# VH-VL binders against Probable ribose-5-phosphate isomerase 4, chloroplastic (RPI4): the designs that were tried, part 18

Target 1, 266 residues: Probable ribose-5-phosphate isomerase 4, chloroplastic (RPI4), of Arabidopsis thaliana (Mouse-ear cress) (q9fi13)
Amino acid sequence: ASLSPEVSPLLRAAHHTVDNYVKSGMIIGLGSGEASDFAIRYLGQQLGSGSLHNVVGVPMSARSASEAAKYGIPLEYYRDGVQIDFAFHDADAVEENTLIAVIGRRRSSQEDDYILKQKSIVKVADEAVFMIKEEQYKAGLEGSIPVLVQSLNWLAIAEEIDDLYLGDAEVWRRASVENEGPLGGDFPIVTSDGHNILDVIFTTPIRSLADLATSLDKIDGVVDHGLIIKTRCTVVIAEETVVRSVTLQTSALEGGVRTYGQTLQK
Short names: E, the ipSAE of ESMFold2; O, the ipSAE of OpenDDE; V2, 0.75 times the mean of E and O plus 0.25 times the DockQ between their complexes.

## First folded at step 17 (VH-VL; framework fv_lerdelimumab)

Design Z6 (from Y2 with light chain N52H; at its last fold request DockQ between E and O 0.55; V2 from the best seeds 0.73)
Fold by ESMFold2, look of step 17:
Structure Z6 (fold): chain C 266 residues (1-266), chain A 122 residues (1-122), chain B 109 residues (1-109)
Amino acid sequence: as target 1 above (266 residues)
Amino acid sequence: EVQLVESGGGVVQPGRSLRLSCAASGFTFSSYGMHWVRQAPGKGLEWVAVISYDGSKKYYADSVKGRFTISRDNSKNTLYLQMDSLRAEDTAVYYCARQEPFTWGYGYFDYWGQGTLVTVSS
Amino acid sequence: SSELTQDPAVSVALGQTVRITCQGDSLRSYYASWYQQKPGQAPVLVIYGQNHRPSGIPDRFSGSSSGNTASLTITGAQAEDEADYYCNSYDSSGNHLYVFGGGTKLTVL
């Protein structure tokens, strides 16, 4: 935990993350967002002072690459087969106990095109950290879940999702211009891979993000979504006076290993 | 790229007021704790005040408590020090400083302005 | 002005090693940070968190602590190291008070 209460919670979480999870010699996935920007800056300072050495960054977005270049972090291009020791990223929300993360809510033109890359890098890393504010860590999450769909069939896919969650969620096609209604107006977002983004906006608590991910994965024409299930992950939660972390622990059971619970920061 | 520029110093009579400003650039001002530190001519550094990143908490050295008010406007990236009931002993160069957090302790002052001189004399 | 005590002056021969000491009860609980100040200039952070050196600070600067005492060590002192040096720490006896030592004038002979 940090003893610097005059500093914002996300800045404290970023320092905590770099100080506790980054080691010299690592290849590190560099996330996108406010906390990730602070972590990239601090990592660059640690490299410049010699406190860390031989760290290479793999940026998750143009924003991440720009911040890393600004602070002199050596970069490697993400490609199939790259080894990533650790990744940190901002999440929009994290489901309590399961640590399933939601990404892709906080839009910018850069971020819309990188949702899949961000998810891929987090999933391929040996270990990951999500940095969030306290109010973003809870059970019964509400709000939007971004779903990437083939643009040709988007309406049929949206109708199928709407039928599954009628009364609980509204399905909106993401637009380039704010407040263009549920169809996305004249200029809906189309990613470089040719996908539309559907925002599935829950107005009632989501009981299980794992069940939601399973249901979305079964729909023909859904390419992927903004739910990240990662077995070796930690959530660094920025609270008003402390930074705490929650890590999925493994447990030994007959015939397999299952992931449970959380621990105090060590 | 981080810059802190103080202004508003000058010569004032005892008992009068003065307001200092510190313009910040090159960093996310609204996430950092900000401090005032002063140095009387020929003397050492004296911590004066701190304000939290969101302005919700303010703390003062005993020597200025009740007379000085620290404030910030995060929309303008500006830190202020309102100095009332000035005394000759308040004559000093006033620095603003950024607080960088430290995971295992209270932070440290990683960037300083160049200072602005306040002279309190008749 | 503070509950951190420093010797007011120390001399070192060019190329030799010097230690600047800072003492206070708060240093049993909190790390010191160290600032260098040259005439007419703002202070510059040289050491924090016991022995962390910011980027751009020469590796001849190091820090240590034991008990209620923190030390700044300069090995192979250079002419440009001639300056005033201040320690700083959090004062646990108050509400977020940050206290400076009285300063040590380092003269390089």
Scores: ipSAE 0.659, ipTM 0.859, lowest interface PAE 1.6, mean pLDDT 88
Fold by OpenDDE, fold request of step 24:
Structure Z6 (fold): chain C 266 residues (1-266), chain A 122 residues (1-122), chain B 109 residues (1-109)
Amino acid sequence: as target 1 above (266 residues)
Amino acid sequence: EVQLVESGGGVVQPGRSLRLSCAASGFTFSSYGMHWVRQAPGKGLEWVAVISYDGSKKYYADSVKGRFTISRDNSKNTLYLQMDSLRAEDTAVYYCARQEPFTWGYGYFDYWGQGTLVTVSS
Amino acid sequence: SSELTQDPAVSVALGQTVRITCQGDSLRSYYASWYQQKPGQAPVLVIYGQNHRPSGIPDRFSGSSSGNTASLTITGAQAEDEADYYCNSYDSSGNHLYVFGGGTKLTVL
């Protein structure tokens, strides 16, 4: 049956995610963003109703922790060695076929501190879901890719990145104040770990996020970036009247052949 | 806590207009479809209208098409029902209701307001 | 528009089981939701989907569906369960409409 288009796509994606992937007894990585808020709320409701039981959340941000607490979800804080059965998270964009997700595009300064944590939790989880709208799922992605860099030599790093993608992208250092230009002014954002964040803004379609990730990782002083490559990953795509799931199968990746499963639910 | 509070009801003569409001709180209003449902005295529930989360889609029951207009202001977390050319048969308690999505269907009304009474009488 | 039909009234003895059924063509394609309404109060969601209860709804309430029917079952009816019950579903055959059943008045004896 067709889904109601009168409801927000991300809200639908959230319900779909919880209903199809969350099971009683699981330890769940709780994502951050609009869809994750909805998922956390719904998860709490399902626990309250008895539809689910014995679920523990591992929040990826202060935002997700707050939402979880609001709805009475038991929490466990992320630490090394933690076992996470499943994780859901908002993605800013997802590359078609590869399912490489872009996270950490500028939303709020508070979220900047959690980019690394979000990546870590998604990576450690046995299975992960990214929730997005239809327009966020594309080949040849454009827009900003956040790159965390060492603050001490941020300018040199920025210049190197700028040279690598000359004509295709602009590099902007995030500033705590608006309209400071590409250098970020006198008050750049510094994460709790002491990193600056560079937004590499592509104005041309990115041919391969995988190649981009590899290239960024080779740059000295780059700490990490907002690209997530996750095996056993599903992208939940909310369309107008359907929610579609695209899954990357881990077993196929080891053999060099990527198999994708697509499920359309109406 | 999710709350829906209707207002604007009253007594009006046939042919006149009323505007109902539903103030929403405790949730992300702009993400939800909102509905008006009415109940005539001693009668059952009748669906009246729906508006999509972003206001881009509106649908009406045949009984009110051309006379009623559903709208919303997401910045104010408020749902509206403009009722024009009112008739005696429009007399009812009017409820606003939130539509919660359902993974395998069109959803359900999980929260309702207390309702506001509209009486159309000469 | 397709109609949802309900029996206008049913009775159940205290502690016994009662089933309220909703029938309509739309139910072949869409799940029903059920609402309880007590006098002078707004409707309250009691069941949605196949058999989902919102938080706060007692487990004596359950839902089922078969063919073009949906049913609300109260197992071990309590005095406080006396109310009107309405089914709701989506109707795609005509205009984009949400449709309520005519309601069933449940009396607990």
Scores: ipSAE 0.918, ipTM 0.956, lowest interface PAE 0.4, mean pLDDT 93
ESMFold2 (binder alone), look of step 17: mean pLDDT 90; pTM 0.936
OpenDDE, look of step 17: ipSAE 0.893; ipTM 0.942
ESMFold2, fold request of step 24: ipSAE 0.618, 0.643, 0.659; ipTM 0.840, 0.847, 0.860
ESMFold2 (binder alone), fold request of step 24: mean pLDDT 90, 91, 90; pTM 0.937, 0.936, 0.936
OpenDDE, fold request of step 24: ipSAE 0.915, 0.917; ipTM 0.954, 0.956

## First folded at step 18 (VH-VL; framework fv_lerdelimumab)

Design KO1 (from Y2 with heavy chain Y32S Y53S E100S F102S; at its last look DockQ between E and O 0.00; V2 from the best seeds 0.00; counts 0 for: pae E 13.2 > 2, placed apart)
Fold by ESMFold2, look of step 18:
Structure KO1 (fold): chain C 266 residues (1-266), chain A 122 residues (1-122), chain B 109 residues (1-109)
Amino acid sequence: as target 1 above (266 residues)
Amino acid sequence: EVQLVESGGGVVQPGRSLRLSCAASGFTFSSSGMHWVRQAPGKGLEWVAVISSDGSKKYYADSVKGRFTISRDNSKNTLYLQMDSLRAEDTAVYYCARQSPSTWGYGYFDYWGQGTLVTVSS
Amino acid sequence: SSELTQDPAVSVALGQTVRITCQGDSLRSYYASWYQQKPGQAPVLVIYGQNNRPSGIPDRFSGSSSGNTASLTITGAQAEDEADYYCNSYDSSGNHLYVFGGGTKLTVL
């Protein structure tokens, strides 16, 4: 059953995600963001009513942990070797056909510390869902790609990235305060692991996020970045009146990976 | 120690072509972005074009786009500017310049050649 | 004309302080670099970033910026400082990648 078009599209995507991907007995990675908040609230309601049971959440951030606790979802801490059946998360953008997701674009300084944890939980989960608005799903993405770098030599890393994407992107060190310019001012973001964040801001369409990820991974001093490549994932797209999903699955028959779409009408 | 030497300038008629070269020495040429900057007689500096260190990215000022082509041969440590469909307003001293970003910014020209004069006149 | 605006000329007495300014919207996001050009010579970089000097540039040269304005300051001006001075900025506007100011002729009296 569909929700009316007047409810938030992300609320509709969140309900679709819980209804179609969460089962009793699962250990679930709990994402961060507006759609994830809605999904966590709905999951908590399903646990409270008895429609779901024996679900344990693994929060991706302090925000997701707080939301889960508020709605009575039992929590476990993320640890190496933890088994996670399913994870949902908000993405900032997703590339068409490859389903490579962008996370960690600047929204608030509180989220900066969790980019690595969010990526780790999504990658270790058996299956993942990214929830996005329709405009966030496209080919030829532009805008920021966050890159975590060793802080001691951040400038050399920024110079190398700038050379690779000369004229296509600007490289900014993320600041903890607003309007500090491309160098990040006197108080650049330093994560709990001691990393700076470089925002690689594309002003021309990115031809391939896979190639971008490969290029970034080759740079000495790049720790990680906000591009997530996941072989078992679905993108749940909140359109104005419907929820659409696009799935990337490994086909045992072909020995490969393929994409197919699903649209639900009101 | 760092040296940039332009050559290939001269007098040419409007509508003709000319190719400039810039020989680089004293640094790892293949690791640096390279620029052309020009200066009409008695006038200020005008940025013309840039090429990335591996040659994969090229950008041009609007005044020369579609007429000029920047290129490089990293095995010969040489930067080029192919100038087609030349106009009188292209008359200038042409400098090659090395890009070296720093802590305070992403783009500045830390070494310049002495320039080569291109005169476009009947 | 360029998107970076400089006064065309300025004078300073020997040993006095002079400020050369550069204004443009790109300077809200990017630091200026400053180039000295003596007659018949190629430009040389004197300031990059906000206040970095390349090796060999005297410490009487300094830079600063605020809002859409960058400044080159020469304290204790000497005769050898007489030159044209250009500011330059990376420009992310999509019109072009780099822009120079129109230049300021500094006369040391």
Scores: ipSAE 0.000, ipTM 0.477, lowest interface PAE 13.2, mean pLDDT 85
Fold by OpenDDE, look of step 18:
Structure KO1 (fold): chain C 266 residues (1-266), chain A 122 residues (1-122), chain B 109 residues (1-109)
Amino acid sequence: as target 1 above (266 residues)
Amino acid sequence: EVQLVESGGGVVQPGRSLRLSCAASGFTFSSSGMHWVRQAPGKGLEWVAVISSDGSKKYYADSVKGRFTISRDNSKNTLYLQMDSLRAEDTAVYYCARQSPSTWGYGYFDYWGQGTLVTVSS
Amino acid sequence: SSELTQDPAVSVALGQTVRITCQGDSLRSYYASWYQQKPGQAPVLVIYGQNNRPSGIPDRFSGSSSGNTASLTITGAQAEDEADYYCNSYDSSGNHLYVFGGGTKLTVL
């Protein structure tokens, strides 16, 4: 079905994602965010119009579950060992060339609990798409990297991280209330799994998200972080007048990773 | 008022062909997926085929795959079912049904025609 | 292909409650829709999704689901409710098919 002219670039990105990657019979990881909302709605429309059939959604958040339910998409909740054919998700940023995605930057307190689930679903999916705006696709990314840590030793972990990135980043424990300072005040965010979230806020360009991820993984007490490294990943970039897609694929040679595809669509 | 009216049914010999039509009115035909469902005499309902709103996608039951062709003409608000190589087991009342155009993202059949009888007999 | 199974026949006394059940693996993942068919008539949608009724369907009709089952409940059965009832869902094992249950004949006593 032809769609009316759209105002939101993310809407186009969502439609592009569904039209190019979703097929009947698939189990789909349903992302969270503005673009994902559009994608979920569009999935509902495609099912209603008979363009798609037998699609099941695996929501990455309460938000995505709610939207999917609203539009009558059958749902299966995430569990270990679940098979997912495809997943889409909003990213906060994506590193140019490597297509490493940053997720979990604070948008709402409700999303904090779902960072791990979102990463798990994206990683387990056979193929994944990150939807972003043009300004979110850059080399030398700056800004916050969420790090989930054990609550018991959060301060020690924070100090270690602070020392590692001294001069380049500040470490803030995420608070339930705004403006509580770097320690997170009296009401720090605690996930359902009992983790604190440290925002490592880089004020200088990050040279390599891959190296950053590796470094963070080596720190005792770090549970996980908001960096997603996904093979068979496509980034759909919503520009003002066009949608651009960049695809990363694992090379057959020694497990290397390469970017091989770029498509422009109005 | 939504209306679906099937036609084209009749008595045919095995191996012959028959074309069914379903005339739609009372809604935007080009916005809805359409289905064929059949019911053998004294038996239950059997899903046969579906076609997307724009006609770009088609799916068939295994029992009719390769023999039946679903199509549509949106300019005429008409759904078709071309039935080739007919068999005795194809004897049934054939219903056209609309896939729900609601915001719900799963398929159900909200409107049905009254059906047309196809009898395959030697 | 995935199958949906229904009891071939059930009875209910006038004014009483009856539950018609559909069972199949597809129902673990997909919602069911229910159709009423009276003799010599086309099927009519009575329940879809999570207990949704189309316009014109009496509120005595309700739907529920649990595990690999879906159920149609008629609370306060009326004489006019005597009919065949079919469940429908996606076929989780087939080539993107829809599948109907075998149908349940409801007799109102």
Scores: ipSAE 0.012, ipTM 0.512, lowest interface PAE 8.9, mean pLDDT 88
ESMFold2 (binder alone), look of step 18: mean pLDDT 91; pTM 0.940

Design N2 (from Y2 with heavy chain W104Y; at its last look DockQ between E and O 0.55; V2 from the best seeds 0.72)
Fold by OpenDDE, look of step 18:
Structure N2 (fold): chain C 266 residues (1-266), chain A 122 residues (1-122), chain B 109 residues (1-109)
Amino acid sequence: as target 1 above (266 residues)
Amino acid sequence: EVQLVESGGGVVQPGRSLRLSCAASGFTFSSYGMHWVRQAPGKGLEWVAVISYDGSKKYYADSVKGRFTISRDNSKNTLYLQMDSLRAEDTAVYYCARQEPFTYGYGYFDYWGQGTLVTVSS
Amino acid sequence: SSELTQDPAVSVALGQTVRITCQGDSLRSYYASWYQQKPGQAPVLVIYGQNNRPSGIPDRFSGSSSGNTASLTITGAQAEDEADYYCNSYDSSGNHLYVFGGGTKLTVL
């Protein structure tokens, strides 16, 4: 049976995610974004109804924490060594086949501080789900890749990145105010850890997010980036009348056998 | 807290028009499909119309097609039902209802307003 | 258009079990949702899917489906359960329709 197109795709994705992956007794990484809000709310409702019980949330942001608290989900804050059974999160984009997710594209200034935390929680989770719309699942992704860099040498790092992707991408330092130009004006975003965020804006299709991630990791002064490579990852894609799940099964992304599973939910 | 509040009901003569409103609060209105359901006095529930979350899709019961128009203003969190060429058989309490998605099928109506009475009489 | 049929009225003794059944072709393909309506009040969702209860709905309410039928069961009926009950489902035979059953008036004796 087809799903109703009358509700938002991300709302459908959220319900799908909770119903298919969340089980009673789990510690769950609570993602951040529109779909995650819906998932958190629905999760709270399921706990309230007794459909689920004994679920604990680990929020990936202040937003998710607030939402979870609102709906009565018990919370445990992320710390080293925490065990997480499952995590869901919004992705800005996901590369087809590899299921590498892009996160941290400019949404709100408050989210900038949580890019690293979000990556950490997703990576530590036994299993993870990215929730996206159909148009966010593509081969040859374009758009911005956020890169966290040391603030002291941000310009030099930006120049290096710019040189590396000359002709394919522009590098902009993220500003608190819009339209401040590539240097970010007088009010650049500075994370709580003292990092600037460079948006590497690709105007040509990115051939490989994996290669991009590797290249960025090699640049001195780059702290991290908005690319998440996660084994045991599922992408929940909300289409118009179906929710599609694509699962990556691999023991190791570097040279390991990758198996892909697709499930269409009717 | 999710709230739906209908308004605009009243007494009208046949052939006249009436516009109902449903004010929504407590949830992301722009993400949900919204429905109108009516109930004639002493009768059962009758589905009337649905509008998609973004307003791009509208569907109507045959009984109201060509006469009723469902619309929404997401900036105002408001659902509307324009009722033209009203008939006596349109007399009913009109409910707005939120559609919650269901993972394994089409959604259900998880929240309802208290309804507004429309009386069409000569 | 597909129709959903319900018995117009059923009765149950206090503390006993009652089953309200909804029948229609749409139920072969789609789950039903059930709504309780008390006099002068708006409908309230009590069951959706096969057997899902919203928060606040007592566990004495349960749902089931078989073939072209869906059923709402109240195990241990209480006085406050006296109400009209409507089933609903999506109907794909025409335009997008969310068809209601005719309703069942439940009397608790």
Scores: ipSAE 0.904, ipTM 0.949, lowest interface PAE 0.5, mean pLDDT 93
Fold by ESMFold2, look of step 18:
Structure N2 (fold): chain C 266 residues (1-266), chain A 122 residues (1-122), chain B 109 residues (1-109)
Amino acid sequence: as target 1 above (266 residues)
Amino acid sequence: EVQLVESGGGVVQPGRSLRLSCAASGFTFSSYGMHWVRQAPGKGLEWVAVISYDGSKKYYADSVKGRFTISRDNSKNTLYLQMDSLRAEDTAVYYCARQEPFTYGYGYFDYWGQGTLVTVSS
Amino acid sequence: SSELTQDPAVSVALGQTVRITCQGDSLRSYYASWYQQKPGQAPVLVIYGQNNRPSGIPDRFSGSSSGNTASLTITGAQAEDEADYYCNSYDSSGNHLYVFGGGTKLTVL
């Protein structure tokens, strides 16, 4: 009963996202990552075929802008006052039931400068979709949570965070070069806005991402973090053979009962 | 941009073996299902085999089960068809095809190679 | 039974409308996709799903389905539409079989 099980889960999730959430006339935030690349490609094909029309993309990163240009998607670049009807993005993880997403974990790409822009576009959009693999959708998430901090006072901020989560997490300043120590070496990442990135690395399951976000927001010198709380969002979950979606606004079958993809029955 | 190029066709005697290759470029090969489809001279298209994106699932038409083996090397962006115990009725142009997913169905073949001819005769 | 049946040949006058049909039990459950093949060339996808056209396929091509039958319709047929047309569907009675119809040769008069 699988829908196209021969293709990768993220490719299926990307098609599902465009087919179910993009409408003609929309201004759409274009995410960054493997699933977003597939979604941008497919959206461009739908525009070229005439199946969609009057869609304008707002890229979240240089990567998403480049992909959109490759496939002929008209672009509007993000500024205050731009209206965004819908946004899709790759998340690194999503907390079960709350749908709080983690973005901005350390990757092989040079996306550190776009964490704030990605979060801003997702937050301002009327609706959002996060595309994620099944193993990234769970309660009790572990791993890094990126936190953007004032560069001048980063060490004091890091020590405060470390004290709050002693025994549960380690705090590392993100470095420009691989394999640096927890202080980030001689060349730490500095974003275009002048921020350092602290990776708060949990080795114990996080009980509540909402509480973590609240705690981080209260620390003087924390600018923002990679936790996205968005009420009007859907998580499109790519499983081995199927794609399903979960949303906060309903307890619909896909939101309240786990389902597998279905072939259209006549 | 998307290109699929078959190679390895030729003339062989019945009972012999042949290995076809399909070199892929211009897309993320490791994310797509890949198929072989053949066409005997003057005849219609016949689906032969599919391999999943990661190589974990392989399926064959009844006419070739036990004789043909589909495989892929994602590090080389290459699809293969090992054809053993060849018969005269295996004479055909062999196409490789990429499977694009369809949200509401089992996908479709959006890109095809130009084919490679296999002739099985004594 | 894993067969998709197509009429072997159909003719249409230039500028007129033609419908090519494909019948089989699998089409009660699964959409067909449609492929155009000109002499000496590889097949080209023209319709998938109910009525989806790939980029670059003219809007004179459309698809439909009802019961066990899928149809490809060409409205305002042009000389370059002269080709063989194949339907394809998934056949749930086999293990992941992707069955093609026998093909229909379209002649544009």
Scores: ipSAE 0.652, ipTM 0.855, lowest interface PAE 1.7, mean pLDDT 88
ESMFold2 (binder alone), look of step 18: mean pLDDT 91; pTM 0.941

